VH-VL binders against Vitellogenin-1 (vit-1). Designs and how they scored, part 15

Target 1, 170 residues: Vitellogenin-1 (vit-1), of Caenorhabditis elegans (p55155r1310to1479)
Amino acid sequence: SVCKVQKNQIRTFDDVLYNTPLTTCYSLIAKDCSEEPTFAVLSKKTEKNSEEMIIKVIRGEQEIVAQLQNEEIRVKVDGKKILSEDYSAHQIERLGESDIVIELPEGEVRFDGYTIKTQLPSYSRKNQLCGLCGNNDDESTNEFYTSDNTETKDIEEFHRSYLLKNEECE
Below, E stands for the ipSAE of ESMFold2; O stands for the ipSAE of OpenDDE; V2 stands for 0.75 times the mean of E and O plus 0.25 times the DockQ between their complexes.

## First folded at step 4 (VH-VL)

Design b09 (framework fv_cosibelimab)
Fold by ESMFold2-Fast, scan of step 4:
Structure b09 (fold): chain C 170 residues (1-170), chain A 122 residues (1-122), chain B 112 residues (1-112)
Amino acid sequence: as target 1 above (170 residues)
Amino acid sequence: EVQLVQSGAEVKKPGSSVKVSCKASGGTFRSYAISWVRQAPGQGLEWMGVIIPIFGTTNYAQKFQGRVTITADESTSTAYMELSSLRSEDTAVYYCARGRFTSEWYHPFDYWGQGTLVTVSS
Amino acid sequence: NFMLTQPHSVSESPGKTVTISCTRSSGSIANNYVQWYQQRPGSAPTTVIYEDNQRPSGVPDRFSGSIDSSSNSASLTISGLKTEDEADYYCQSYDSSTYHVVFGGGTKLTVL
């Protein structure tokens, strides 16, 4: 199943659509919330009221950051900029000047600078996922579990629980 | 078996900085969070901040924001806490504590370091 | 951040049951998990209860945790009290609105 993040809207893995303004601080979009996490996907806006995003993918011990600069995607691995000829060595594929696919242990993240699509097999990570994309449990009524595993009806509370507050937010 | 081993006691002058290390052995360092907690003589536990190596992120208690820096070196499985602009009130035992990713992402703490006494005196 | 308030000290005789409370100043105590740590003199803290009521391996079943939403408090209960239980006890929770770990002020347990 697929989770899409675009234009202040999130369509969860269980196909629930909701509106929430992302901020200039990283929000946790999707994560392996098992005892030994294998990946996490985070995103933030480049600036307040922008539709342009920065994505951070943690995969095993690697940090991958990608953003759109001068009409093309720029990628850093563990803080170091890499050239497109090195993408395949890091399990990253370029689909055009502004489209990349980052492979996860099971699944992928597709990013074009504005839209984030995280695709995971429906049979994997069921009830192990957390984040703004939901828990991928095939139940649309329980998509709003905070980082403390508490159900909420308040989208703002849900979002705030997955907002990483170690920098200034707008 | 998991063990957190901290660096030895330090005596520092006011205005200086101290950097305490916490080396994790046994298990996998990156899969857990490391928090720093201090305890002044005869006082309670005070949370200073956390580093979450798998995310590359840190979060600091407001009281220490601007004075504390927490870092991690995954290659040596070591977390560090540096506290600057030391005052006599910073005299305390400093602990590192390992946070589990369970129903919550870094707090319950399952293992604690032995503590590092930092004395700030002129 | 909210505050967690514990009694400064409690005392009880060997073999009896003691309960230490931890009261949250704002928001529901049930909104976030509560942990309990034991600290003996000269030692680092150790976990006796995590996630409200779970015991780590090696912690005697005399230790139990509970949540009471009506008083907005968590409690640590130690039954069959032994002299080796003398220690400072700290509750700890998490403030999701600020992403901060919050400790209670600590309770000194005396067994005599």
Scores: ipSAE 0.013, ipTM 0.495, lowest interface PAE 8.3, mean pLDDT 83

Design b10 (framework fv_cosibelimab)
Fold by ESMFold2-Fast, scan of step 4:
Structure b10 (fold): chain C 170 residues (1-170), chain A 121 residues (1-121), chain B 112 residues (1-112)
Amino acid sequence: as target 1 above (170 residues)
Amino acid sequence: EVQLVQSGAEVKKPGSSVKVSCKASGGTFRSYAISWVRQAPGQGLEWMGVIIPMFGKANYAQKFQGRVTITADESTSTAYMELSSLRSEDTAVYYCARGRYSEAWKYFDYWGQGTLVTVSS
Amino acid sequence: NFMLTQPHSVSESPGKTVTISCTRSSGSIANNYVQWYQQRPGSAPTTVIYEDNQRPSGVPDRFSGSIDSSSNSASLTISGLKTEDEADYYCQSYDSSTYHVVFGGGTKLTVL
């Protein structure tokens, strides 16, 4: 199953499409919400009115950040820029000038600066996922569970529960 | 306006445990990592571990694994550090420090005032 | 973990410039960002430089940071020294291989 984030829209793992503009604060897109979390995927906009995104992947103890710089993908691991020749050492693959794949424990994230595709096996972490991509439970009505595990029909409340607001962002 | 306020000084006996609190005010607690750093009298800074509250995940320096537990309570915006099996060598000022949950999460932008823990018989 | 080595102490007169080094024992200094903290006696540390050379709001421009890959070191430079700069200074980086925050041993700056 695949979750796609692009153009102010999210298509969840259970194929529900909804509109929610990201902000310049990180939003939690998908996370292993089991008792021993193994990954999280976060994203934010580069600027308030842009469709260009920055992605952050937490995998074990490692933090990977990727964004476009002068129309080329730039990857940082734990805050430091790495060269494309070092990508494979970090389970990252370059598919083009601005297209990368980051390996997850069970699945992958593909990113090009404007689109995020997170792909996970359908039953590997069913009902243990949380975030804006939903819980991957094969039932569309369950995708709107907030970070407190309560159901909501308010998309703004849903998004706000996964928003990491700080003093530097909106 | 962001402030980290720690609990008061403690005097403990060898073999006991101590739990120090760090309450964050201003800003959003969930967006930040909280590290604990100690400093023995006249010595340098020593990192003990970190918790990322949003992810429910704590990691510890190898020297303290098995003796230290770092937790967070989002409802009160408070992080805790508990150190067990205390020895006289654990006498130190214990600081909490906030790391931004960005590329600079290993950079500490705010520090608590410190909590003196004295271990003596 | 790698080690970060600083001189134990440096001294300089008011108005002059001082440089404090921070040398990484293994792996490149450029592999991870370096931060610098100032600690006055009885006080908590405060950040004077982050991400190699960035200054937090409120830190005067006489504080600057740099890295030199050839010597595998980072440096904190303080120009126009003032008596209030007297403090201990700590560099800090991150060891990605062990998931450990690493501090230098600290440098005592005396202004007299």
Scores: ipSAE 0.130, ipTM 0.696, lowest interface PAE 4.5, mean pLDDT 85

Design b11 (from c13 with heavy chain V33A L54I T57K P58A Q100R S104D P107K; framework fv_cosibelimab; at its last look DockQ between E and O 0.76; V2 from the best seeds 0.00; counts 0 for: pae O 6.6 > 2, unsure alone 74.1 < 75)
Fold by ESMFold2, look of step 5:
Structure b11 (fold): chain C 170 residues (1-170), chain A 122 residues (1-122), chain B 112 residues (1-112)
Amino acid sequence: as target 1 above (170 residues)
Amino acid sequence: EVQLVQSGAEVKKPGSSVKVSCKASGGTFSSYAISWVRQAPGQGLEWMGVIIPIFGKANYAQKFQGRVTITADESTSTAYMELSSLRSEDTAVYYCARSREYSDTWKHFDYWGQGTLVTVSS
Amino acid sequence: NFMLTQPHSVSESPGKTVTISCTRSSGSIASNYVQWYQQRPGSAPTTVIYDDNQRPSGVPDRFSGSIDSSSNSASLTISGLKTEDEADYYCQSYDSRNHPVVFGGGTKLTVL
């Protein structure tokens, strides 16, 4: 199962396509919402009118942030930039000038500055995922669960429940 | 305006537990992490653990593993630290601390609570 | 694992410059950021330097931080020393792989 974020659209783990209002504030894309979380994936726009994104992956106590800068992808692990020679020590692969793969405990996140692909085994974390990518229960009719795990038919409420808004972003 | 306000001083007996609260204001509670740091009288700073509210899992310093529980309540923007099986050497001021929202890491402490004195005495 | 070693105390006259060192025992001081905290007696710590050499808003320009890879150390420098600078100072860093947070032992600054 793959969740794809690109051009203000999300295709969920359950293959539901909808428009997402990503902003310069982080939004929760996908997270292990089980009793023992193993990862979270967040993303924001670099600028209000851009399709370019910044991604943050939380993996245990480690935070990995990536974005395009000067047409080359920059990766920071726990706030400090790392060079491509150190990527493998952090379970990160460089596939090209601006394309990386970040390993997850079960699966991976691929990112090139404009597209986020979160790939998990299809049976993994059944009904235990949350975020804008849905809950991965193989049912398209119950994808819109807010961050407090209540079903909504209001897409705007669904989007807002995963938004990390503050006074320094918009 | 960022503010971290902690619960009041506690006096405890050995073998009991204590739960200290840290109410945060300013910004979105899930956009930063809360760490707990203690300081015994006349001693230095000692990191105990962290909770990243958006992630929902706490991580602990090895020394405190099994005795400390750190939780968060997003509805009240409050973090908690509970230390069990108290000993006299746990007498200390307990601080909560957080990172700046726009930081790429939680591993620095931009803002600190006022501290909570916990005294463990027979 | 690593330790951060600071001098136990330093002293200097008002108007002068003092430097407090923070030496990392293993691994490079430059691999992870260093923070500096000030703690006045009876008060909570406050951040005076983050990310090696950055100053939070409200912290005077006379506080500066630096990294010296040759001695594997960080330094906090306070120029134009004032009596209100009398405090304990702690450096702090981390290891991205094994040990999240490490504090130095602290340095008591006395303004003569």
Scores: ipSAE 0.509, ipTM 0.820, lowest interface PAE 2.6, mean pLDDT 87
Fold by OpenDDE, look of step 5:
Parts: C-alpha cells; sequence; structure tokens
Structure b11 (fold): chain C 170 residues (1-170), chain A 122 residues (1-122), chain B 112 residues (1-112)
C-alpha cells in the first residue's frame, strides 16, 4: 500500500484521491494508531505559496526532519544535521541529490522535497493507521476518519483533525 | 507564547502513587516531546522520561523503568507523570519540559513548567 | 551510557570572564548537541545555550557555548560577569543510540 502526497493532493493507502492543501503547519500524513505505535509521518509547506514541503518522521524515540535546500535534501536527526555519508547509519538512503528514503519499522518513506510517498506492506497495520492517508482497511467507501476515529464526509473537517496549529504557522 | 502549567504540590505517604499534570498552551502540543525532570532538594536535575504526544509512546530512564508512567492527552494538551511505590527519596520538585521551536528536536528544554513539589513522608 | 562532569563551583568578580566545563565520559561530545541551563534559587531552569552554541532570544551575547573535541568537553563562557549571573548552571546532552537525556551535575556560579 502506498500513500502519495503531492501538489495539495493526497492518494490514500486505499487509493482514494482527494484535494487538501497542506499549510505551513504540520499535518499528520500517516500514523500507526495501533496499541503499540511504531511510526508517524508529518509534513508542512516551507512557505505559504510554495509546493516545497518539510517532512518529519518519528520512529520510536528518533525524530528525522528533511527538506530540500539548494537542490539537495538536508536531513536532521534529533535536531542535528547529518552528512549524506552518514545516512546509512540512520537507515536513510540517498537516491541522487534530492531524493531520500527513510526506513520505517515496516516499509519506507520516500521524499524529494515535493512528493511524499509512504509505502507499507499490504499486511502492515491494517485498519490501524490514521492521518490524511487513511486507515488502510482496503475499503475506499469509508476513508475519512478524524483523529477521534469519527467518520466524516467533510474533507476540511477531516484535515483539521490532523492539523497541528501554532503561532508560527497559519 | 508557550506556557506549561503544572498541578499543585502533593504530600504523599510511602508506598502510594502520585500523578502530576502539565498543561501546555500557546503552541503546538502533539508534535513536540514533553519530558519530565525532577530535582531533589539541594540536588541536580534528573531526567525521568519523555513522551511525544502524537506518537503516544513514552520512554523512560532506566532508573524509573516499571515505576513511572508518562501519558498525554492531545485533546486537552496535557501530559501526565505518574510515579508509584513512592519512597522518601522521591521527594523532589518535578518539572515538565518541552523544546522550543528552534530545531524540531525534543532533546533540549526551552519551555519549563513551574514545577510541582512532591513530598513523601510518613 | 555516559556522564557529564561539571565543576561543583566557580567564582569570579564582576566584569570578568568565567568558563564552566562539561566533560563527556564516553562517546564524542560532538555527536549530540549540548544545552546549557541557568537556574536561580526557587525557579525553574531556563535555557541560555542550545545546540552547542546557539543563544535563545533574550539571552545576552555575554553567554556563549563551545565544543572541544580534543578534550571531549563543552564549555559555557560568560563574559562581563554580572551579579545577576549568579546561579546554578547545568549542561545537558543525549545519546542518539538509545536516547537517554543526561544532565551534568551542575555548577554553582558565585559572583564575588
Amino acid sequence: as target 1 above (170 residues)
Amino acid sequence: EVQLVQSGAEVKKPGSSVKVSCKASGGTFSSYAISWVRQAPGQGLEWMGVIIPIFGKANYAQKFQGRVTITADESTSTAYMELSSLRSEDTAVYYCARSREYSDTWKHFDYWGQGTLVTVSS
Amino acid sequence: NFMLTQPHSVSESPGKTVTISCTRSSGSIASNYVQWYQQRPGSAPTTVIYDDNQRPSGVPDRFSGSIDSSSNSASLTISGLKTEDEADYYCQSYDSRNHPVVFGGGTKLTVL
């Protein structure tokens, strides 16, 4: 199962396509919402009128932040910048200058500064995920569950439930 | 501005448990980790554990493993620290702390609660 | 795991410069960021240095942080010492392998 975020459009794990512009505030893209969480993927725009994004991947107690700068992906692990030569030590793979793969306990997150692809095995956390990518239950008719696990048809309500607002963002 | 407001002072007997709350306001709650740090009278700072609310799973210092539980309620932007099997050595001021939005890391604490005094005495 | 060792106390006259050291027992001091906190009596700690050498808004430029890999230590330097600088200072870091947070033992700074 693959969830794709690009140009204010999301294709969920269950292959539902919908429009929802990200903001300069972090939104929860995908999260293990099981009883034993293993990962979370968040993203925001670098600027209000930009399509460039910043991703934040949480795996265990480790935080990985990545963004495109000067045509190169910059990566911070636990707030500290790491060199590309050290990516492998952090289970990060570089694919060219502006493309990285961050390993998850199951699956991976691919990021090129503009597109976020979260890929999980088909069996991984079935009906246990939450976020803008949906719950991965192989059902496309009931795709939008808010953060409190309430089904909704309102995309804005759906997104708001996964939006993290602060004073430094919209 | 970000503020962390903790619950009031506690007086507990040995063997009991205490639960301290830390309510965050003025900024993002879910995406930043909240740590608990205590300080015994006249002693230094001691890290107890951490939780990233959005992730929901807490990690603890080995010293407190099995005796401390850290939780978070995203709906109320409140973190909790529960310490069980209290002993006199647990008498301390307990702080909640989170990072500032400088570097998107939880491992420095730029916002602190005002502290909660927990006194354990017979 | 590692420890951070600080001197128990330092003292200096107003206007002078003081340096507080923080030595890491194992692993490289440069492998993880070091923070410095100031704590006045009866108050919660406040950050004076983060990410080795960054100064938060509101902290005067008299405060500076540095890392010395050769001695495997971090240092907090306070120039133009003022009476208001009298406080306890703690260094803090972490281990990226298992992610515990570690504080130094603290240093009491007395302004003479």
Scores: ipSAE 0.016, ipTM 0.632, lowest interface PAE 6.6, mean pLDDT 90
Fold by ESMFold2-Fast, scan of step 4:
Structure b11 (fold): chain C 170 residues (1-170), chain A 122 residues (1-122), chain B 112 residues (1-112)
Amino acid sequence: as target 1 above (170 residues)
Amino acid sequence: EVQLVQSGAEVKKPGSSVKVSCKASGGTFSSYAISWVRQAPGQGLEWMGVIIPIFGKANYAQKFQGRVTITADESTSTAYMELSSLRSEDTAVYYCARSREYSDTWKHFDYWGQGTLVTVSS
Amino acid sequence: NFMLTQPHSVSESPGKTVTISCTRSSGSIASNYVQWYQQRPGSAPTTVIYDDNQRPSGVPDRFSGSIDSSSNSASLTISGLKTEDEADYYCQSYDSRNHPVVFGGGTKLTVL
């Protein structure tokens, strides 16, 4: 299963397409919501009116942040910028021009500065995923469960439940 | 203003458990991580573990794994550290400390709580 | 597995400059950020330097941090030394895989 985020649109793991404006605050895109979480994927816009994104992947004890800078992908691991020659040591691959792939325990995240693609095996984590990418349960009507596991049909309420708002972001 | 306010001092018997709280104010609770660091009398700083509320998982220093549990309650903006099977060597001041909001890493600390003295004696 | 080693104590006169070192036992000191914390007697630690050389708001510019890759060490330098600077100082770093947080053993600064 694949979830795609681009241009204020999200296609969930269960193939539901919806529109929601991302903000300069981080939103939780996808997360292992089991009792032993293994990953989380967060994203925010670089600027309010931009389609350009910043991604944060939490994997085990590592935090990986990637964004486009001067038309090149910049990758930080635990706050420090790394060079492309060091990517493989952190289970990160450069795939094509300005495309990177960040390895997850089961699956991967692909990012190019504008599009986030999270790919998980279809047999894994059914009913254990949460975030804006949905729960990957093969049922599209269950995609809109908020962070407290309450069903909603209001996209704004759904997004707000996964939004990490602070004083400096919107 | 940003504050971390911890619960008051405790005296506990060997073999019991203690649960220390850390109430955060200022900023958004889920936008930062909270670590627990202890200091035995006259000794240095020792990291015990961290909770990253947005990730939902706590990570612990190997020395404390199996004895320490760190949790967070977002509705009250409070983190907790529970230490079980107490012994005299656990007598220390226990601090909570937070990372900077939306930092590229939680592995540094901006604000510290005032500390909670836990004394373990018979 | 790495350790951060600091001198146990350092002393200097008011108005002078003191430097406290923090040496990493394995891996490069420059691979991860170094923080410095000040702890006065009876008080909680406070951050005086973060990300190798940045000062939090309210910390005097007499405090500075630096990294020396040749000695695999970070340094905290305090110029124009004042009696109020008398405290324990701790360096702290981490790694990207196995060591979430590592503190140095601490250095007692005496101003005489």
Scores: ipSAE 0.665, ipTM 0.857, lowest interface PAE 1.7, mean pLDDT 88
ESMFold2 (binder alone), look of step 5: mean pLDDT 88; pTM 0.896

Design b12 (framework fv_cosibelimab)
Fold by ESMFold2-Fast, scan of step 4:
Structure b12 (fold): chain C 170 residues (1-170), chain A 122 residues (1-122), chain B 112 residues (1-112)
Amino acid sequence: as target 1 above (170 residues)
Amino acid sequence: EVQLVQSGAEVKKPGSSVKVSCKASGGTFSNYAISWVRQAPGQGLEWMGVIIPIFGKANYAQKFQGRVTITADESTSTAYMELSSLRSEDTAVYYCARSKTYYRDSGYFDYWGQGTLVTVSS
Amino acid sequence: NFMLTQPHSVSESPGKTVTISCTRSSGSIASNYVQWYQQRPGSAPTTVIYEDKQRPSGVPDRFSGSIDSSSNSASLTISGLKTEDEADYYCQSYDSNNHGWVFGGGTKLTVL
């Protein structure tokens, strides 16, 4: 199963496509919502009218942030910039100047500055996933559960429940 | 306007517990980490622990493990720090502080509560 | 884990420059960002420097931060000293191994 974020749209792990523009505040894209979370994927826009994104991956207790700088991906681990020659030591692979893969415990996140692809096995963490990518339970109706675990048909309410709001979200 | 407002001063006996609150306003509570820092009279700042609401987990300084519990109630935007088995050396001002670049980013504390004096005496 | 060591006190005359050091006991000072906080008597601390050398809005440019890997230390430098700069100053850094923050012991700045 793959969840894809691009051009103000999200295609969930259960293959439901919907429109929801990201903001300049982080939104929770996908997370292990078990009692002991092992990962979370968050993203935000670089600015209100841009399709360019910044990605944040929390893997265990490690934080990885990646974004485009001069058309090349730049990576920080736990707040410090790392060189591309050190990526493999952090289970990160550069596929080109603007394309990286970050390993998850049972999957991967691929990012190029404009598209996020989070791939998990279909049997992985069923009914334990939360976030805008849905719960990966093979039932489309359950994909719009808010952060309070209530079902909604309102996409804006759904997105708002997973938005990490700062004082100035655009 | 971001503000952290703490509960009032407490006087406690040795062996008891104290629970201090920190209410956040003016920003979204759940997207920031809240740390607790204490300062004994005439002494320096000492980090006790943090609650990370997005992950539903807390982490504690080794010195306080087993004695401190930090919790959060997102419905009231309030963090709590409970310290048990109080000793006279726990007499201190207790501060809450928020981390602006949340969970393992720069970690700087951008806003602080006003402090809560806890006095432990027989 | 590590400790951050600061001088207990520093003093200097108004208009002059003072530097406060913060030395890390193990591991590189450059491994994690360093912050500096100012605390006046009876008040909560406020941030004067974050991420090694950045100033929050409202902090005058007389305050600057630096990192010296050769001495394994961070420094807070205050130029053009004013009497209102009298305060306790604390450095802080993150301990990646224990997933928490460490404060220096604090430095009392006296402007005489």
Scores: ipSAE 0.007, ipTM 0.501, lowest interface PAE 11.4, mean pLDDT 83

Design b13 (from c06 with heavy chain Y27G T57K T58A Q104D, light chain G30D; framework fv_cosibelimab)
Fold by ESMFold2-Fast, scan of step 4:
Structure b13 (fold): chain C 170 residues (1-170), chain A 120 residues (1-120), chain B 112 residues (1-112)
Amino acid sequence: as target 1 above (170 residues)
Amino acid sequence: EVQLVQSGAEVKKPGSSVKVSCKASGGTFSSYAISWVRQAPGQGLEWMGVIIPIFGKANYAQKFQGRVTITADESTSTAYMELSSLRSEDTAVYYCARGGKWLDSYFDYWGQGTLVTVSS
Amino acid sequence: NFMLTQPHSVSESPGKTVTISCTRSSGSIDSNYVQWYQQRPGSAPTTVIYEDNQRPSGVPDRFSGSIDSSSNSASLTISGLKTEDEADYYCQSYDSSKHAWVFGGGTKLTVL
């Protein structure tokens, strides 16, 4: 199962496509919402009117942040910038100047500054996922589950429930 | 505008537990990590652990593993630190602070501190 | 499993420059960012430097941070010293192997 975030659209793990522009605040894209979370994927826009994104992956004890800077991917692990020589030590693979793959416990995240693809095996974490990518339960409906596991048909309410506002974002 | 307000001072007996609260206002609680740091009288700062509220995940310093539990209630924007099996050496001011990985790696806002006194 | 070692105390006269060191006992000081916190008596700490050399909004440019890889240390420098700079100063860095934040032992700055 693949969730894709690109051009103000999200295609969920269950292949539901909907329109919701990201903001300069982080949104929770996908998370292991089991009782012992193993990963989370978050994203925000670099600027209000841009399609360029910043991605944050929480994986076990690590925080990985990646974004484009001068058309090259820059990666931070635990707040410190790392060089491409160190990527493999952190289970990160560089596919090109602006394309990386970050390994998850079961699956991967591919990012190029404009598109996020989160790939999980179909046998993993069904009905334990949450976030804007949906719950990966093989149900294709227009009904979404908010961060408190309440079902809604309002996309704005759905997105707002996964939006991490702070004083620096808009 | 961001403010962390902690619960009041506590006096505890050895072997008991204490639960200190830290209420956040003037910002978004869930988007930041909340760390707990203690300071024994006349001593330095000692990190105890951190929680990232949106994930419900807490990590602890090795010294406190098994005795400390950090939790968060997003509905009230409140983080908690519970320390069990108290000893006289646990007498300290306990601070909550925003930060310790997440949006900012450094601790940008601190609570006022809660004095916990453990005496027989 | 490393320690950050600071001098117990430093003192200097108003208007002068003081430097406080923070030495990492094992592993490279360059492996993780270093932050500096100021704690006045009876108060909670506040951040004066983050990510080696960055200043939060409102912190005067008299405060600066630096890293010296050859001595495996970070330094906080305060120029144009003022009486209100009297405080305890703590360095901090992250231990990736332990997944834990480490504070230095603290330095008491006296302005006389």
Scores: ipSAE 0.014, ipTM 0.598, lowest interface PAE 7.5, mean pLDDT 85

Design b14 (from c06 with heavy chain Y27G S30K K101R Q104E S105T, light chain G30A S31D; framework fv_cosibelimab)
Fold by ESMFold2-Fast, scan of step 4:
Structure b14 (fold): chain C 170 residues (1-170), chain A 120 residues (1-120), chain B 112 residues (1-112)
Amino acid sequence: as target 1 above (170 residues)
Amino acid sequence: EVQLVQSGAEVKKPGSSVKVSCKASGGTFKSYAISWVRQAPGQGLEWMGVIIPIFGTTNYAQKFQGRVTITADESTSTAYMELSSLRSEDTAVYYCARGGRWLETYFDYWGQGTLVTVSS
Amino acid sequence: NFMLTQPHSVSESPGKTVTISCTRSSGSIADNYVQWYQQRPGSAPTTVIYEDNQRPSGVPDRFSGSIDSSSNSASLTISGLKTEDEADYYCQSYDSSKHAWVFGGGTKLTVL
C-alpha cells in the first residue's frame, strides 16, 4: 500500500484521493498509532504558496529531516547534517541528485523535495495507522479519522487535527 | 510568549516517589518535545529524559532508566516527571525545558524549577 | 558514550574577551551540534548559542560559538565582557549511540 503527497493533493493508503494544501506548519502524514509507535512521517511547505516540501521522519529514537538546498537533497539526522557517503549507516539510500529513500521498520518513504511516497506492506492494513494518509484498513469511506479517533466528513477539520502549530508557522 | 510553569517544592521521604508537573502555555504544546533536567545543590545540569507528546515517545538517560517515567496530557498541555525509589542523592532542583528534538533541538524555554528535598 | 569537559572557572576584567572550552572525550565534536546555556544565580538556564554558532534573537553579537575538530572541542567566546555576564555556562551535545543529551560540567565566569 502506497500513500502519495504531492502539491495540494493526497492519495491515501486505501486509494482515496482528496485535496488539502499543506502549510508551513508540520502536518502528520502517517504514524504508527498503536500502543507502541514505531514511526511517524511529517511534512510542511518550505514557504507559503510553495509546492516544495520538507520531510521529517521519526523512526524509533532517531529524527531524520530532508529538504532541497541548491537543487540537491540535504539530510540531517538528529539535527546534524550528514554527507551522502554516510546515508547507508542510517538506512537511507540516494537514488539520484534529489531523490532519497528512508527505510521504516516495515516499509519506506521516498522523497524528492516535491513528492512524498510512503509504502507499507499490505499486512499492516489494520486500523493502527493514523494521519493524513488514512488508516490503511481497505475501507475507502472511513479515511477521515481525526487525531482523537473521531470520524469526520470535513476535510479541513481532518487536516487541522493533524496540524502541529508553533510560534513560527502559519 | 511561551511559558513553562512547574508545580511547587516538595519534601519526600527516602523510598517514596515524587511527580512534578510542567504546564506549557503560549505555544502549541504538541508541536514540541519536553525535556527534564535536574541540578543537585552546587552541581551541574543533568539530563533525565524527554517526551514528544504528539507521538507519546520517551527516551530516558541510562542512569534513570527504571526509576523515571515521563508522561504528557495534551488536553491540559502538561508534562509530568515521576521519579521513584527516592534517595537523599535525588535532592535537586528539577527543570522542564522545551526542546530535545521534534521541532526544536536545543532547549529554548525553561520552567522555573521545582526543588525536591529527600530527607528522613 | 562521551563526556564534555569544561574548565571549572574562568575570570577576566570588564571589556576584555574570554573563551570557554568544551572538549568531547570520545567521538568527534563535529558529530553532533553543540549548544551553550547561561545560568545566573537563582535562575533557570537560558540559551546563548545553539547549533554550534547560532545566536537566539536578543542575544548580543559579542557572544559567539565555534568548533575546533583538531582539539575535539567547542568554544564559547564572549567579547566586551560586562558584569551582567557573570554566570555559570554549560555546553551541551547529543550522544547518538545512547540517544541522550550530554551536558558539560559547567564553567563559572567571574568578571572582576
Scores: ipSAE 0.030, ipTM 0.644, lowest interface PAE 5.2, mean pLDDT 86

